# Miniprotein binders against d3e3m2, part 15

Target 1, 234 residues: d3e3m2
Amino acid sequence: MVELRVNAGNVKNPNVHKIGIIALGSHLENHGPALPIDTDAKIASHIAFQASLESGAKFLGVIYPAHELKEINHGIHVSLEDLTDEIVKVLKSAKKFLRISSVIIVNGHGGNLPIVTTLYDIEERTGLLITLNSKIIESEGPHGGSGELSMAKALGIIDESQVENQTNLEEYGEVGLYMFGEARRNDPNIEEGALDVEENGVYVDDVYGQELLKLAINSVLLDVEKQLDSHYGY

## First folded at step 9 (miniprotein)

Design p44
Fold by ESMFold2-Fast, scan of step 9:
Structure p44 (fold): chain B 234 residues (1-234), chain A 80 residues (1-80)
Amino acid sequence: as target 1 above (234 residues)
Amino acid sequence: SDEELLERAKELVRRAIELDREGRYEEAWRLYLEAIELLLRALRKEPDPERREELRREIEEYLKRAEELREILWEERAEK
């Protein structure tokens, strides 16, 4: 068995090296003109990677194919079954070669939330304890809004010259999920986000972006502690 | 509403401070993070610059303390 030298310098807790952290995001999804189409993947990757560095858990990379709700089509997506299969394949390989026994999945894409219905299947098929962390999705606000713009500023992936165009919702109707009338009618949270962007616009705040990222990173680190206490008896 | 978020955050902080004083650092860390999440939700929607600055100061203070508590916990684990 090969052992990758991923975060191998962290000696704070020997059992933390049995924990893997993997990012889920989309990489082909419109986020308005100020944000790259792989915004979710880049944010989730940063959170997962930083949590791995700080804790000594093993960073397992990024799974790029993403699922999406049937009512929302602003990118290229896969079925929930295909996403679940992809996660299982990656995690089986990680278990075999990296000697992990549990994984924290850092979800950066709202359309991936239905994975909660397949977590048991992933655990059964891999033999790993799985924790899904969607803290950033819960905290960031509307699609392409101030939260994502501010995090993008903090990460150096924003095109600030396009921020003034971000709320041209007739051209960039994916911002706030504004153009998705059926989704807006069916989900009050989506409707609230669309109205927020329409009525209040967007802003970029580097400090706010840093604070959102720190919240998400700390949330993942708390999940690491929970796994150490409950699974490893540490 | 923003007022409900702020009220809930205030109660979480009170509990976090009590746990912190008792040396219950993991529980305090968890409650500080819960409070920070609510404060960040309020900050995102807050139009008044003075209120935004007040919220930002609270968030900074609680994030700093949460991270200090995290480091204390990890130092304790490293010594066992």
Scores: ipSAE 0.800, ipTM 0.923, lowest interface PAE 0.8, mean pLDDT 88

Design p45
Fold by ESMFold2-Fast, scan of step 9:
Structure p45 (fold): chain B 234 residues (1-234), chain A 80 residues (1-80)
Amino acid sequence: as target 1 above (234 residues)
Amino acid sequence: SDEELLEEAKELVREAIELDREGRYEEAFRLYLEAIELLLRALRKEPDPERREELRREIEEYLKRAEELREILWEERAEK
């Protein structure tokens, strides 16, 4: 048996090494022509990795398969049960080999929000304290919109030559979830996002993208503080 | 509405500053992040370049202070 010494040398707080940080994001979702198909995974991975570096918590990698609402089909998705099982499998392995006792899950994909209903199951099956952080989803605005484009610019993953085509909603109806009429009828937040993109278009702002990422990273670092307080008797 | 976001953010900042002055750094850090989230949501929807720059300066200032508070908290935990 091997214990991996990820983030070795961080001696700020020994209990932070018992905290794992893992990214969830889809890797197979259309985001319009200016953004890569794995945009969510890359954003979530960056947030989780940077928070791990800054805190000394253990970066656990990325879980790529993602869930989605049945009314939305802009990529390849799995059931909530299958996603929960995959998370449990990965976290059991991490617990065994990395000696973690708690995990922060950084969610990069809105369709994964239903995982809040299975957090207790994950905790019971793994024996880990689990926190779900969806701060970036709460902050970024519509799918393929200005927030994601701006973060993609900051991360160097945007195709700026395609930004002018991003709001060709007849071809790229997943942008703003514009083409998903039933989802728009059932969720006012989805409707607001679709109307925003349709009425106002999109833009790219590198600094705005950097600030969104910093907000999300600091939110994860706040979760690290909360886990240290609540679980490790700090 | 954007005006409602800005008013809510202003109240969160006021409370964060008071907590910060009292040395209640973890609570101040949390409230600064909540305010920054609302300001970024307002910035996303703001079409006026001059108004965007004003919001940008506020966000930058509050992010800087939030990160300073986080470093203080971490250094204090390391000493425990």
Scores: ipSAE 0.788, ipTM 0.922, lowest interface PAE 0.9, mean pLDDT 89

Design p46
Fold by ESMFold2-Fast, scan of step 9:
Structure p46 (fold): chain B 234 residues (1-234), chain A 80 residues (1-80)
Amino acid sequence: as target 1 above (234 residues)
Amino acid sequence: SDEELLERAEELVRRAIELDREGRYEEAFRLYLEAIELLLRALRKEPDPERREELREEIEEYLKRAEELREILWEERAEK
């Protein structure tokens, strides 16, 4: 369990307190039997929270409603428009009460990637500079695979007794998005992931999980540096 | 391929070291993170324990240096 802190880290730059960091997760999405249904939200929250502690930027919490491709029906999802509206409402409130002028969105859910098409709308409606960071999605590998299992181990949220059942793809076809033939045909990255879990199975590696999280946290910290340079004149 | 990932990572590290030596710390930090991403992708699919240990040592070294560069960037901004 982690405690939420807003602007409680070591502040070295006076403008870093004007930067907000918010996590986008999926609260309700199947990840196989070894992983909790809120795996994406917990990982994204950890990354956003740790980056906030390290930099002194303001942790803005987690947005749980998530978007997903229509064929991928292993969780609860909302339309892209509804997700965009939710982000706008949260960020308008954060701007009003926390005096932020820019935000880094840490996306932990692959189905949220289409938000890149609504970033301009979010900026116009909020008056905030928005950076989307999807580093963990780019780095972790297949859904419910070794990357997510290893990060879950590092975060203490894995059920290791179920790891042996994780690649029972007849029952847990969401692992590797294995059962989603249309998605696999339309996206070579999804197909590669599905074949990887089918052919090689999965493993749990605590150190690998820690390294993935450190990569993602440092990626967000690089975005903080970029905003300090470009938006705040440093 | 995994071999292509490792070759790209090696090039990124070599460039990061040169930028680091030139005092171009933000660019070096970015390239170290890009190299680490590729090495982690290679590590995920690597079955050989000896090669996994070699990749892990490289990742640890580059993460440590990236974090040191981030601290330098923070100190420079505090002085600015």
Scores: ipSAE 0.751, ipTM 0.911, lowest interface PAE 1.1, mean pLDDT 88

Design p47
Fold by ESMFold2-Fast, scan of step 9:
Structure p47 (fold): chain B 234 residues (1-234), chain A 80 residues (1-80)
Amino acid sequence: as target 1 above (234 residues)
Amino acid sequence: SDEELLERAKELVRRAAELDEEGRYEEAFRLYLEAIELLLRALRKEPDPERREELRREIEEYLKRAEELREILWEERAEK
């Protein structure tokens, strides 16, 4: 049996080591010129890893390939079925060799939200209790906007020389999902984000980026608390 | 609206403080995080440097309290 060496964290309950935390990307997705194509994976990985260190839960790594919503074509993606199968494969291995009983999935990519429809399938096939945490997606604002730029600065992955070009929406139409008219018509949140970037532009604020990451990390830690109470008893 | 975000955040903080006083730490922790999310959304759209600084102080205060509540919860679990 493999036992992953995590720090003791602040949670001293033995059941915390039965909880796994895994990050979802994407890793092949345009984010404008100031951000790398694997921005989502790097942000989600940081959140999942830090929550694992803080709590003592087991970091299970990153699943890089991601699904994408219909009408949004700004990267290379996989089907929902393929993503679900990859998650099941990774989690079955983790359950067998690390003896976890539950998992928190840290979702860094909006296109992965349809996984909510396959969570039950994942639970049945793995025998694990699954929590999906999409807090960063709910909090960060528009794609390639100030939130992602600010988190990227905090993580050291931003190209600040390109920030002035980030809102050249004719060339980088994925920023704010600006060029995806059908997606903007179908989802008011996407429309609001596109208008925000068009009207207000973007900025970089290291402290804001750190605060967003702390919010997301604490949200995952709240999920750890909920799993300890609900599934392991206390 | 930004004013609606701030009003909702204020109500969440008020309720979180009430739960905190009652020793309902997990619920207080959750509501503090919800308030912080709303305050961060307001901060993202705030152009005035003075108002940004005020929001930042509030966020830092509530984040600190949320983390203190989390430590209390974790210490309580350590007893078992």
Scores: ipSAE 0.729, ipTM 0.906, lowest interface PAE 1.2, mean pLDDT 89

Design p48
Fold by ESMFold2-Fast, scan of step 9:
Order: C-alpha cells, then sequence, then structure tokens
Structure p48 (fold): chain B 234 residues (1-234), chain A 80 residues (1-80)
C-alpha cells in the first residue's frame, strides 16, 4: 500500500487515518472577470486540504469535472451519471491503496448538489461510508458575488482590478446567475441571489472571506468527528 | 431578513452555551457553527460599517469558542 506524504494534523487518533477527504470542482465555469474559471475547485481544495491537515484525515485531491443544474450553462460540465462514475473510480482506487473506510466529499459547486441522489450508489459500489459536505455552497451567497470574491481575496486568486466590472451583468450574466431566467423562475434561492447582485452589487472583504473558509473547514472537521463517533466506536 | 437571521443565531448561541455548560461539547460545537453561518449571512447583507464590525466581533468570539471545543474533543480522543 502507498502512504501519501501529507503533513498530518494534531489528532493522535489512529482511526482518523481511515477517513479520506476529497474536493469536487468545478474547474471550467465562468465567474465574472474578477474570478478564475476554476474558482470552485480552488476553494473546495483549500477547505478539504486544510481540514485534512488539521484532523490527520487523508487528503484525496480534487475531482475537477462537475455536473450542472438544469437550465444553467456557463461552463463545461458532465452528466450526473458520469460524475458519479468518476467519484466511484477515484474512491475505489483510494480505498485499495490507502485503506480508508469512509470519505467526506467537500462540494465547492452548486451544480453538484444533485449528487445527493447518487450517494447510496457510491457507497454500494465502493464499500465506503460517504458524507457530502456542501457547507460553503449553503453559506457563500450568489455565484460570483461578495462571498466568492472575498474568499478569492483571502486565497490570493482574485483579480482586484476587475472587481468594478464584476456587476456589468449585461456582459457577465453568469454573476448571480442573472441571465438564467428559467433557473431563476424555478428556484427561489437562485432568484434571491440574482436580485441581490442586481440591487446591491458586490464587494470584497478579506476578513469575511477568511471567516467563510473557517466556517467551511470547521464544518468538515465536525463531519470527521461524527464519522469517528458513528463508524469507529469513539 | 437580517433581523430574522440574528434572532435565530441568538437562540442557537443560547442553546450552544447551555450544551457547553453540560459538557456536551460536540453538540455545542455544531450549534456554534450553525449560529456562525447565520451571522455570516447577516454580515454579507449588512451595509453599515459599525454594525458590520459588531457582527465581526461576535463571529470571532463564537469561532474562537467553537475551535476551543473542538480542541477539547480532540485531546479527549487522543487520551483514550
Amino acid sequence: as target 1 above (234 residues)
Amino acid sequence: SPEELLERAKELVRRAIELDREGRYEEAFRLYLEAIELLLRALRKEPDPERREELRREIEEYLKRAEELREILWEERAEK
């Protein structure tokens, strides 16, 4: 078996090494001019990696291809079935070579939320216990909005010279999912986000970005605690 | 509304403090994180700099306590 050279966290519990943490993208999705197209992957990777370092759980990397919600098209995406198959392939390999028994999936992309319907399939095909963590998606607010801009500032991936152009919604209609009228009609959360960006604009706040990341990291660490309690008898 | 988020966060914090006093650290940790999420959502929509600073101090306080509770849980597991 292979042991990856990842710096272990402070937890001295040997069963934490049976837990894997993996990030989901997307990596090919427009986020307005101030944010890179791989914003979701970079945020999710940071959260998963930091939680792995702090807990001692095994960082499993990033799955970059992502699914997308119906009526939204501002990037490159795959079907839910293809995403599920890719997750299964990666996790089977991780189980074989790292001897993990459970995995926390850190979801950085709203379009991946439908994976909740295939979690049982992933568990049956891999023999792993799976927890999906979408805390950052629940907390960050609109696509390309103040939350993502602020986290990008904290991570050093923002183009601050373009922030003034971020709310040119005629040019960058993916911000707030503004241009996706059908999605906005079908989902009140999408509509709220689009109206928020249109009415209030965006800002960048480094401290707010750091606090969002800390919330998400601690949420993943709570999932690690729950897995230790539920699956390993602690 | 921001007012509703703040009221919900206040109740979660009250319950988290109660659980913390009872030594129910994992449940307290969870409720502190839920409260912090609501406070961050309120902060995102708060335009007044003075109120933003008040919210940030509150969020910092609860994050610090949540992380202290997590350290207690981890030290307890390491000793077993």
Scores: ipSAE 0.734, ipTM 0.910, lowest interface PAE 1.2, mean pLDDT 89

Design p49
Fold by ESMFold2-Fast, scan of step 9:
Structure p49 (fold): chain B 234 residues (1-234), chain A 80 residues (1-80)
Amino acid sequence: as target 1 above (234 residues)
Amino acid sequence: SDEELLERIKELVRRAIELDREGRYEEAFRLYLEAIELLLRALRKEPDPERREELRREIEEYLKRAEELREILWEERAEK
């Protein structure tokens, strides 16, 4: 956790302390037997926290309630409206107590992607500039696949004894979203992921996991630079 | 296709290197990250150990350079 004090963070550019970084992730979603049910939240939190440490921006924690696509009926999720309201409440509190004026949202859960449609509402209700960063979702590959397993290895949250069971898709049909036939028919990317897991299985590669995390962290740091340039005149 | 993906990666890298040589560090940083994303996608699906090693070397090289460019940009902002 980052200490919440007036001069916490990088002092080379004082405006960076006006930027908050918050993680979105699901904490109640199956990821196969080798991964914890809060895999998304842990990955997103790590990315947001490391980017905060490296830049001096303020780590704002994790929002655990998550939305999900209608064709993917697993885990415990909330409506898009409820998620949006929760984000607004947290960000209003952060603005009041930390004096931030902009936020980068690090999204670790694919089901949260529809929040792109409520970003303007969040900005109006909070008075904050909001950037949504979904780089890890774009980069990690299938649900419960090699990307998430490899990042989990890098973070020390994997159960490697269960990796051999990860592609028992008859028991763990959430892996690759394999069991969600309607989602697979409606989205070619979901279908590709399900077939990849079914045909090629999964692997664990610590270095690959570290590289994925570094890509995502640097992507968030690029967003920090963009906010400094466009919003704070640097 | 895999061939189209590799051609896209080559073009991104070529352009990132050009921008880097021109001192256009923010744009180079952005393109290096785009190339790294596609390289990681290629690596995830690559079964051949020799090709995996080639992709990994490129990823390591471009990540290192991207992070160096980020530090340069950060120092430039501190001086302004």
Scores: ipSAE 0.692, ipTM 0.891, lowest interface PAE 1.3, mean pLDDT 88

Design p50
Fold by ESMFold2-Fast, scan of step 9:
Structure p50 (fold): chain B 234 residues (1-234), chain A 80 residues (1-80)
Amino acid sequence: as target 1 above (234 residues)
Amino acid sequence: SDEELIERAKELIRRAIELDREGRYEEAFRLYLEAIELLLRALRKEPDPERREELRREIEEYLKRAEELREILWEERAEK
């Protein structure tokens, strides 16, 4: 068999090789004119990859298709069942060929949060210990807002010439999920985000973006630490 | 509110420093990250440039210490 050199980071513990880190998208989702359609996938991939390099855990790549609430149509999405099946398929392959025993899933997309309800199914079907890390989603603020713009600046994926148009909410109503009245009525967090971008606008701050990414990367590294303690008897 | 986020962060930092001094580095690392999250949420919403600079300095300080603790934890595992 081909030897895959996926452990590119600094290895401090041999059991870290049994831990995989995978990113979830989405990659086909409007984020206003200043951000690429694959913003979530690029951010999640960066976090997962950097955590893999720093820990020595195995970077497993990105699952690009993503789930979303039925009330939100700013992109192309799949059902929760289809997303769960895709995760299981990818992780079974990783387990077989990379000899991993546990996985940290780095979630870059708020619409993927319902996967928490299928984690037990994924564990049962794969035989892997699964940790879901949604730290960046919890920290970044509204869709297409200052957090994502600032991280995009830090990653070199922003179109700064379009930032002045980012809060033209009549044209780019996906920013802050502003145009999705049913979602805003059903979820206070979505309503708060929509009001935030409407009332306060957006800004770009490279250092803030770097700090958000470092928070998320360190959060994943804490999950690596916890898996080493609990799963591998350290 | 920003004030509530900052006050919660201060309590977490106080406890993190205590744990850090006791050599309880994993627990300290976790609490530093929780506090940094709250401070970053406060920073996102803060319009005043002077308060933004204050929050940024604190975030930088605590993030640096969290990363130092992470290195210590991993060095300890390597020595086992």
Scores: ipSAE 0.690, ipTM 0.895, lowest interface PAE 1.4, mean pLDDT 88

Design p51
Fold by ESMFold2-Fast, scan of step 9:
Structure p51 (fold): chain B 234 residues (1-234), chain A 80 residues (1-80)
Amino acid sequence: as target 1 above (234 residues)
Amino acid sequence: SDEELLERAKELVRRAIELDREGRYEEAFRLYLEAIELLLRALRKEPDPERRELLRREIEEYLKRAEELREILWEERAEK
């Protein structure tokens, strides 16, 4: 077994050491001019990494390729099957070299939500207990909106000089998923987000961004506690 | 609606406090996080600086208590 020195090997609870935390991106999606194309991967990675440091669970890195709904095309995506296969390959490697028994997947990208339908397949193929945590997706609001801008400010990855251009929806129609009429018709949550950005614009609030990240980190830490209760005799 | 988010959050907080007083820390922690999520959704849509400040204080208070409960849970597992 290899000991990754994420926390300088300072893990006091051996059962937490059997838990892995991995982030899902995307890393190649337009988020308007104020946000980098790898916004989702950076946010998810931060959440997974901080939860790993605080709990002593093993940070397993980031899976960058991402799935997306067929109605949405503002980045580079893979099929759900290919994403599932990539997750399985990474987790099999982690299990072999780190001797983990369970994993929390921190999902930073809304287009990855369909992975819920392949979780059992991942468990069967890896022999790991899998928990999917999409708390940040549930909490952050519209694509390229105030939540993501505020978290990007907190993480130091925002281009604030471009915030005034973020709601030029004719040029940056991916913001709020504004230009994706079919997705907006099929999903009331997408429609609500697009209308919110169109009607109210966006803002940047560093403290709000920090609070969103803390919510997501604590949500992952709750999943760690649940895994300890359910699977390690606590 | 914004009002419905705030009412739901208020109910979750009341229950979280009861569970906290009963020593049911994992359940209390979960409900505090649920309440914080709703309050953050309300804060995102709130344009009034005074109302934002009130929501922020509530979020800060509940997040602090949630983190304290997580530390208690960690200490309890370390003793086991």
Scores: ipSAE 0.687, ipTM 0.896, lowest interface PAE 1.5, mean pLDDT 88

Design p52
Fold by ESMFold2-Fast, scan of step 9:
Structure p52 (fold): chain B 234 residues (1-234), chain A 80 residues (1-80)
Amino acid sequence: as target 1 above (234 residues)
Amino acid sequence: SDEELLERAKELVRRAIELDREGRYEEAFRLYLEAIELLLRALRKEPDPERREELRRAIEEYLKAAEELREILWEERAEK
């Protein structure tokens, strides 16, 4: 079998090596002019990687293609079925070659939330215990808003020269999902986010970004603890 | 509302401290993270510099407490 030097220097507990942590993007999604098109993938990758280093769990990389809601169109997306199939394919390979028994999926993209409906299918097809962690999505606020800008600052991926243009919603209507009127009518959380950006604008706060990332990383580490309790009794 | 978020966060922390005293570290860790999430949500929307600083100090304190509890959890697993 292939031996990958994942977390070789951070061995805390032999059973943690049976846990994989994988990030979900998107990687082709507009985030306004101050943020890269792969913002979600970079944030999710950082969270998953840092949690892996901290715990000794195995970092499994990033699944870049992502799903999206019907009335939102600011990027390139795949069907929920195709995303589920890609996750299954990657996890079957990881199980075979890395000796994992469970996986934590770190979701960086709100459009991937429907994957909760296919988690059992993934478990049945892979034989792995699966935990979905969407903590950053729950915590960061609106698309392209202060949370993502602040995390991007902390990660060194922001273009600060463009921050003043971020709330030009006529030109960058994906920010706050502002231009997606049907989505805003159908989901009060989307409407709240759009109004937040329109009324309050955005800011960049490096410390706030670091704190959001620490929350998400610790949330994943809590999931590692829960998997050790429920799966290994250890 | 932001005021309700702050009250909920304080209640979660009070419960987390109680759980910590009882040696229920994983549950305490979870409640600290829930409180931190609510405080970060309040911080995002808070325009007043003095209130932002108060929220930031609380977040920093609770993150430190959460990470200390996580280290205790790892220490206990190493003993098993």
Scores: ipSAE 0.785, ipTM 0.915, lowest interface PAE 0.9, mean pLDDT 88

Design p53
Fold by ESMFold2-Fast, scan of step 9:
Structure p53 (fold): chain B 234 residues (1-234), chain A 80 residues (1-80)
Amino acid sequence: as target 1 above (234 residues)
Amino acid sequence: SDEELLERAKELVRRAIELDREGRYEEAFRLYLEAIELLLRALRKSDDPERREELRREIEEYLKRAEELREILWEERAEK
């Protein structure tokens, strides 16, 4: 079989080559005027790729279609079943051609969190051990807020001329999830984020963006270590 | 609250340093990352320049140590 040389990063342990790292988007979701529609996919891809490069694990690319809660409608989404099926198809192909036995999924989109309920199905259908990593979602703060703007600055994908318009919440109500009253009523974290953006606005800080990305990359690398310890018998 | 975030971060750092001194590097690495997450959240919420500078120095120091621990762990695996 032909071996695809996906990642030539530093290799400290030969079993790391049995680990795949894949990013989940979304790619069609409003993030205010300063951020591209595919912000989540670009951030997740960067994290997954850098973690692959540093560890020697195999970068598996990006799955762009994303799930979302029905209370939050500012993009194009698929059902949880369709997302699960897409992940299974990609991972079966990767297993066949790259000889991986485990995968770390780097989740860049909060709407994908329900996939935790389908992880066992993915494992059963693929024969791979799956770890879901949502560290960036836990760390970045409000949708379209300072965290995402700062990471976008670090990645060179921000439109800084539009930052002053980012908190025009009457026009860009997806920022901070401000316009989603039902979601804000049901989740105190969403409410806190919306109020934070409304009351304090947003900023862009390149160093802060770099630090958020480094946190997420190191979190994925911790998952690589955990898989090496528990799955590969070291 | 912001004060609660900072106190939780300090507790995680104290434990991470203790584990680091004991040679429990994987556990120390994990706790450093948890502390850094809380410090980054405090940094995002702060508009006080003096506090922001203090938090930046701490984040940079702990992130550097976490990455050093990761290199040690990887080197130890290479020896097995």
Scores: ipSAE 0.693, ipTM 0.896, lowest interface PAE 1.3, mean pLDDT 88

Design p54
Fold by ESMFold2-Fast, scan of step 9:
Structure p54 (fold): chain B 234 residues (1-234), chain A 80 residues (1-80)
Amino acid sequence: as target 1 above (234 residues)
Amino acid sequence: SDEELLERAKEFVRRAIELDREGRYEEAFRLYLEAIELLLRALRKEPDPERREELRREIEEYLKRAEELREILWEERAEK
């Protein structure tokens, strides 16, 4: 078969083509009325795809099944074990057909953070070096808040006519994870986000959204550089 | 606190500039990204339009330099 054109970017270093970049999201998860239910997947996919184009690494697509904390229930979720198995299955296929030897996982969904505990298992089962990049989760702020709205504006996936309704927390209690009292009690960052949305509302800022995406893309590109230096030599 | 975020960002920038001057571009690139993350967190919470504009100018300046360093690293690998 012909080589898959999974990237059209930088082809200067042949070892970069041994690096795969894959996105993790949450396919069906409420983000308030202004954001699509696949917001996490679209954001993570954009970051992974742009980093692939800019570096020459191979874009591996998106994994939609997602894990979530038991206290948070407003989408479709699977166990951590099932998510780990799905990642292994996809990466084994990518390794076989694309001849990659390392992968950067771009995580766009906070509920997937526990994967950090199964990274070694994924490496052992696939024979791939794995880096988990959760930069966007660390940077974006509250669920359905200004960061996600602003990135959605930059990506053309926002419904701006619904922004005025986004902080109707009685109806859209998933915004800021406001309605999830147990999660708020267990995690100070979740509590801070819920209070921020309640007290200050939300805004949409296209430039801020672009800057968040650029931070995340450059963070993935830094991981590409690190893998080139440490795994492939230089 | 926002003041704590801004002070940490200033320290990352100071170190990034030093590493940049030494030609340690990958490390400088990393520290510019650390500073940008903290500045974006401060920007999200900042209600004052004048302070927001000042933060945006700093973010844009550091993003531009980070991307220039990335291009240098890319060209150096291409020559190897």
Scores: ipSAE 0.741, ipTM 0.908, lowest interface PAE 1.2, mean pLDDT 88

Design p55
Fold by ESMFold2-Fast, scan of step 9:
Order: structure tokens, then C-alpha cells, then sequence
Structure p55 (fold): chain B 234 residues (1-234), chain A 80 residues (1-80)
């Protein structure tokens, strides 16, 4: 077994050391000019890493390959099957070297939500209990909007000189998913976000960004508690 | 409506406080996080500085309590 010197958190319960936490991002996709193209990966990685540090669970890193909804085209994507295979490969390796028995997947990218349909396949192939946590996706608001800008400010990854250009939707139509008519028709939340960005613009608020990150981190920590209940005494 | 969402958040907080008083800390923790999520969505769209500050204060208070409950849960597991 390899001892990772990343987790200096909760060591009170030995079963927490059997839990792995791994991040999923969007690989690389446009987020407007103020945000890096790996924004989702950086946010998900921060959440997974902080939850690992606070709980004593084992941080497993980031899986960069990502899936996307078929109606959206603004990044590097793989099929759902290829993403599932990549997750299985990484988790089998982690199980072998770290002796984990369960995993929490921190999903930072909306396009990865279909993985909920392959969770059973991942569990069967790895022998691990898997929990998918998409709390940040539920909470952050529109793509490239105030939530992501504010989290990026909190993480030190924003280009504030470009914030005034973020809502030039003719140039940066991925912001709010503004240019993706089919996605907007299929999801009322996407439509609301696109309209909000178009009508009201965006802002940066680092305290709000910190609060979003804390919500997501605590959500992952709740999943750690749920897994400890499931495997306590095994 | 935003009014309906904030009423839902208030109800979640009331239930969380009741569960907290009963020592049902995991359930209380979950409901506090659900309420905070709704309140953060409202904060994102709130243009009025005074209402924004009131909402921010409540979010900070509930997040602090949620984190305290998490510590209690971890201490209880350490004793098992």
C-alpha cells in the first residue's frame, strides 16, 4: 500500500481511510475570456481535495476526460462509455494501491451528469461502493456566470481584466450556454441562466465564491458520513 | 417564485433546528445544507445591498452551525 501524505485531516475513525474522493471536470471547455478552459476541473479538484483534507479520506486526483450533452459543442469530450472506462481504470488502480472500499466522485461538470446511468457498472467492475456528488452543479448557476467567476476569484484563477468582456455573448456564446438553443429548449434552468446573463450581466464576489465552495465541500463531507454508516464495522 | 423558494428555505431551517434539538445531527446537517443552497441561489440574483447583507448573514450563521454539527458527528464516530 502506498501512503499518501496529502490527507492530514480526521484520523479518529479508521474506516474513513477506506474512502477515496476523486474529481471530475470538463476536461477543457470555453468559459468566456475571464475563466480558464479547465475551470470545472480546478473547482472540482479544490472541493475534493478540501473534503479529503477535512475528513481524512484519500484524495484520488482528477479525471480530465469528460462527457458532454450532445446538443452542446464547446470543448474536448469523450463518449459516456469511454468516461466510464477511464473511471473504472483509475479506481481499480486506487483500490489496489490504497486499499479503499468506497469512493465519492465530485462532479464539477454538468455534461458528466449522465454518469448516474453507469454508476452500477462502475461498482460491479471495481467492487467499490460509488457515490456521485454533483452539488456544485446544482448550486453554481449559469456556465461562465457569477457563480463560477466568484469561485474563480476565491481560488485565484480568474482574469479580472476580462470580466467586462464576459457578457459579449456574440463573441462568447458559451457563456450562459447562450448560443445552444437546443440545450436551452430542453432544460428550463439553462434557459433561465442564459436569459439572466443576457439581461443582467455578471459580477465577481469572492465571499459568495467562498460560500459556494463551502456548501459543496460540506455536501461531500455529508457523503463521507453516509458511506461510514454503510461500511462501519466492516 | 423567489418568494416561494425563500419560504422553502425558512421551512428547511425550522426543521433543521428541530432535528438539531432532538440530537438528529446528520439529518439537521443535511437540511441546513439544502437551505443554504436555496439561499445562495437567491443571493446570486439579489440586487439590493441591504437585502443581500441580511441574506449573507443568515447563510454565514447556518453554515457555521452545519459545520459544528459535522464536528459533533465525527466525535460521536470516534467514540464508537
Amino acid sequence: as target 1 above (234 residues)
Amino acid sequence: SDEELLERAKELVRRAIELDREGRYEEAFRLYLEAIEIMLRALRKEPDPERREELRREIEEYLKRAEELREILWEERAEK
Scores: ipSAE 0.657, ipTM 0.884, lowest interface PAE 1.5, mean pLDDT 88

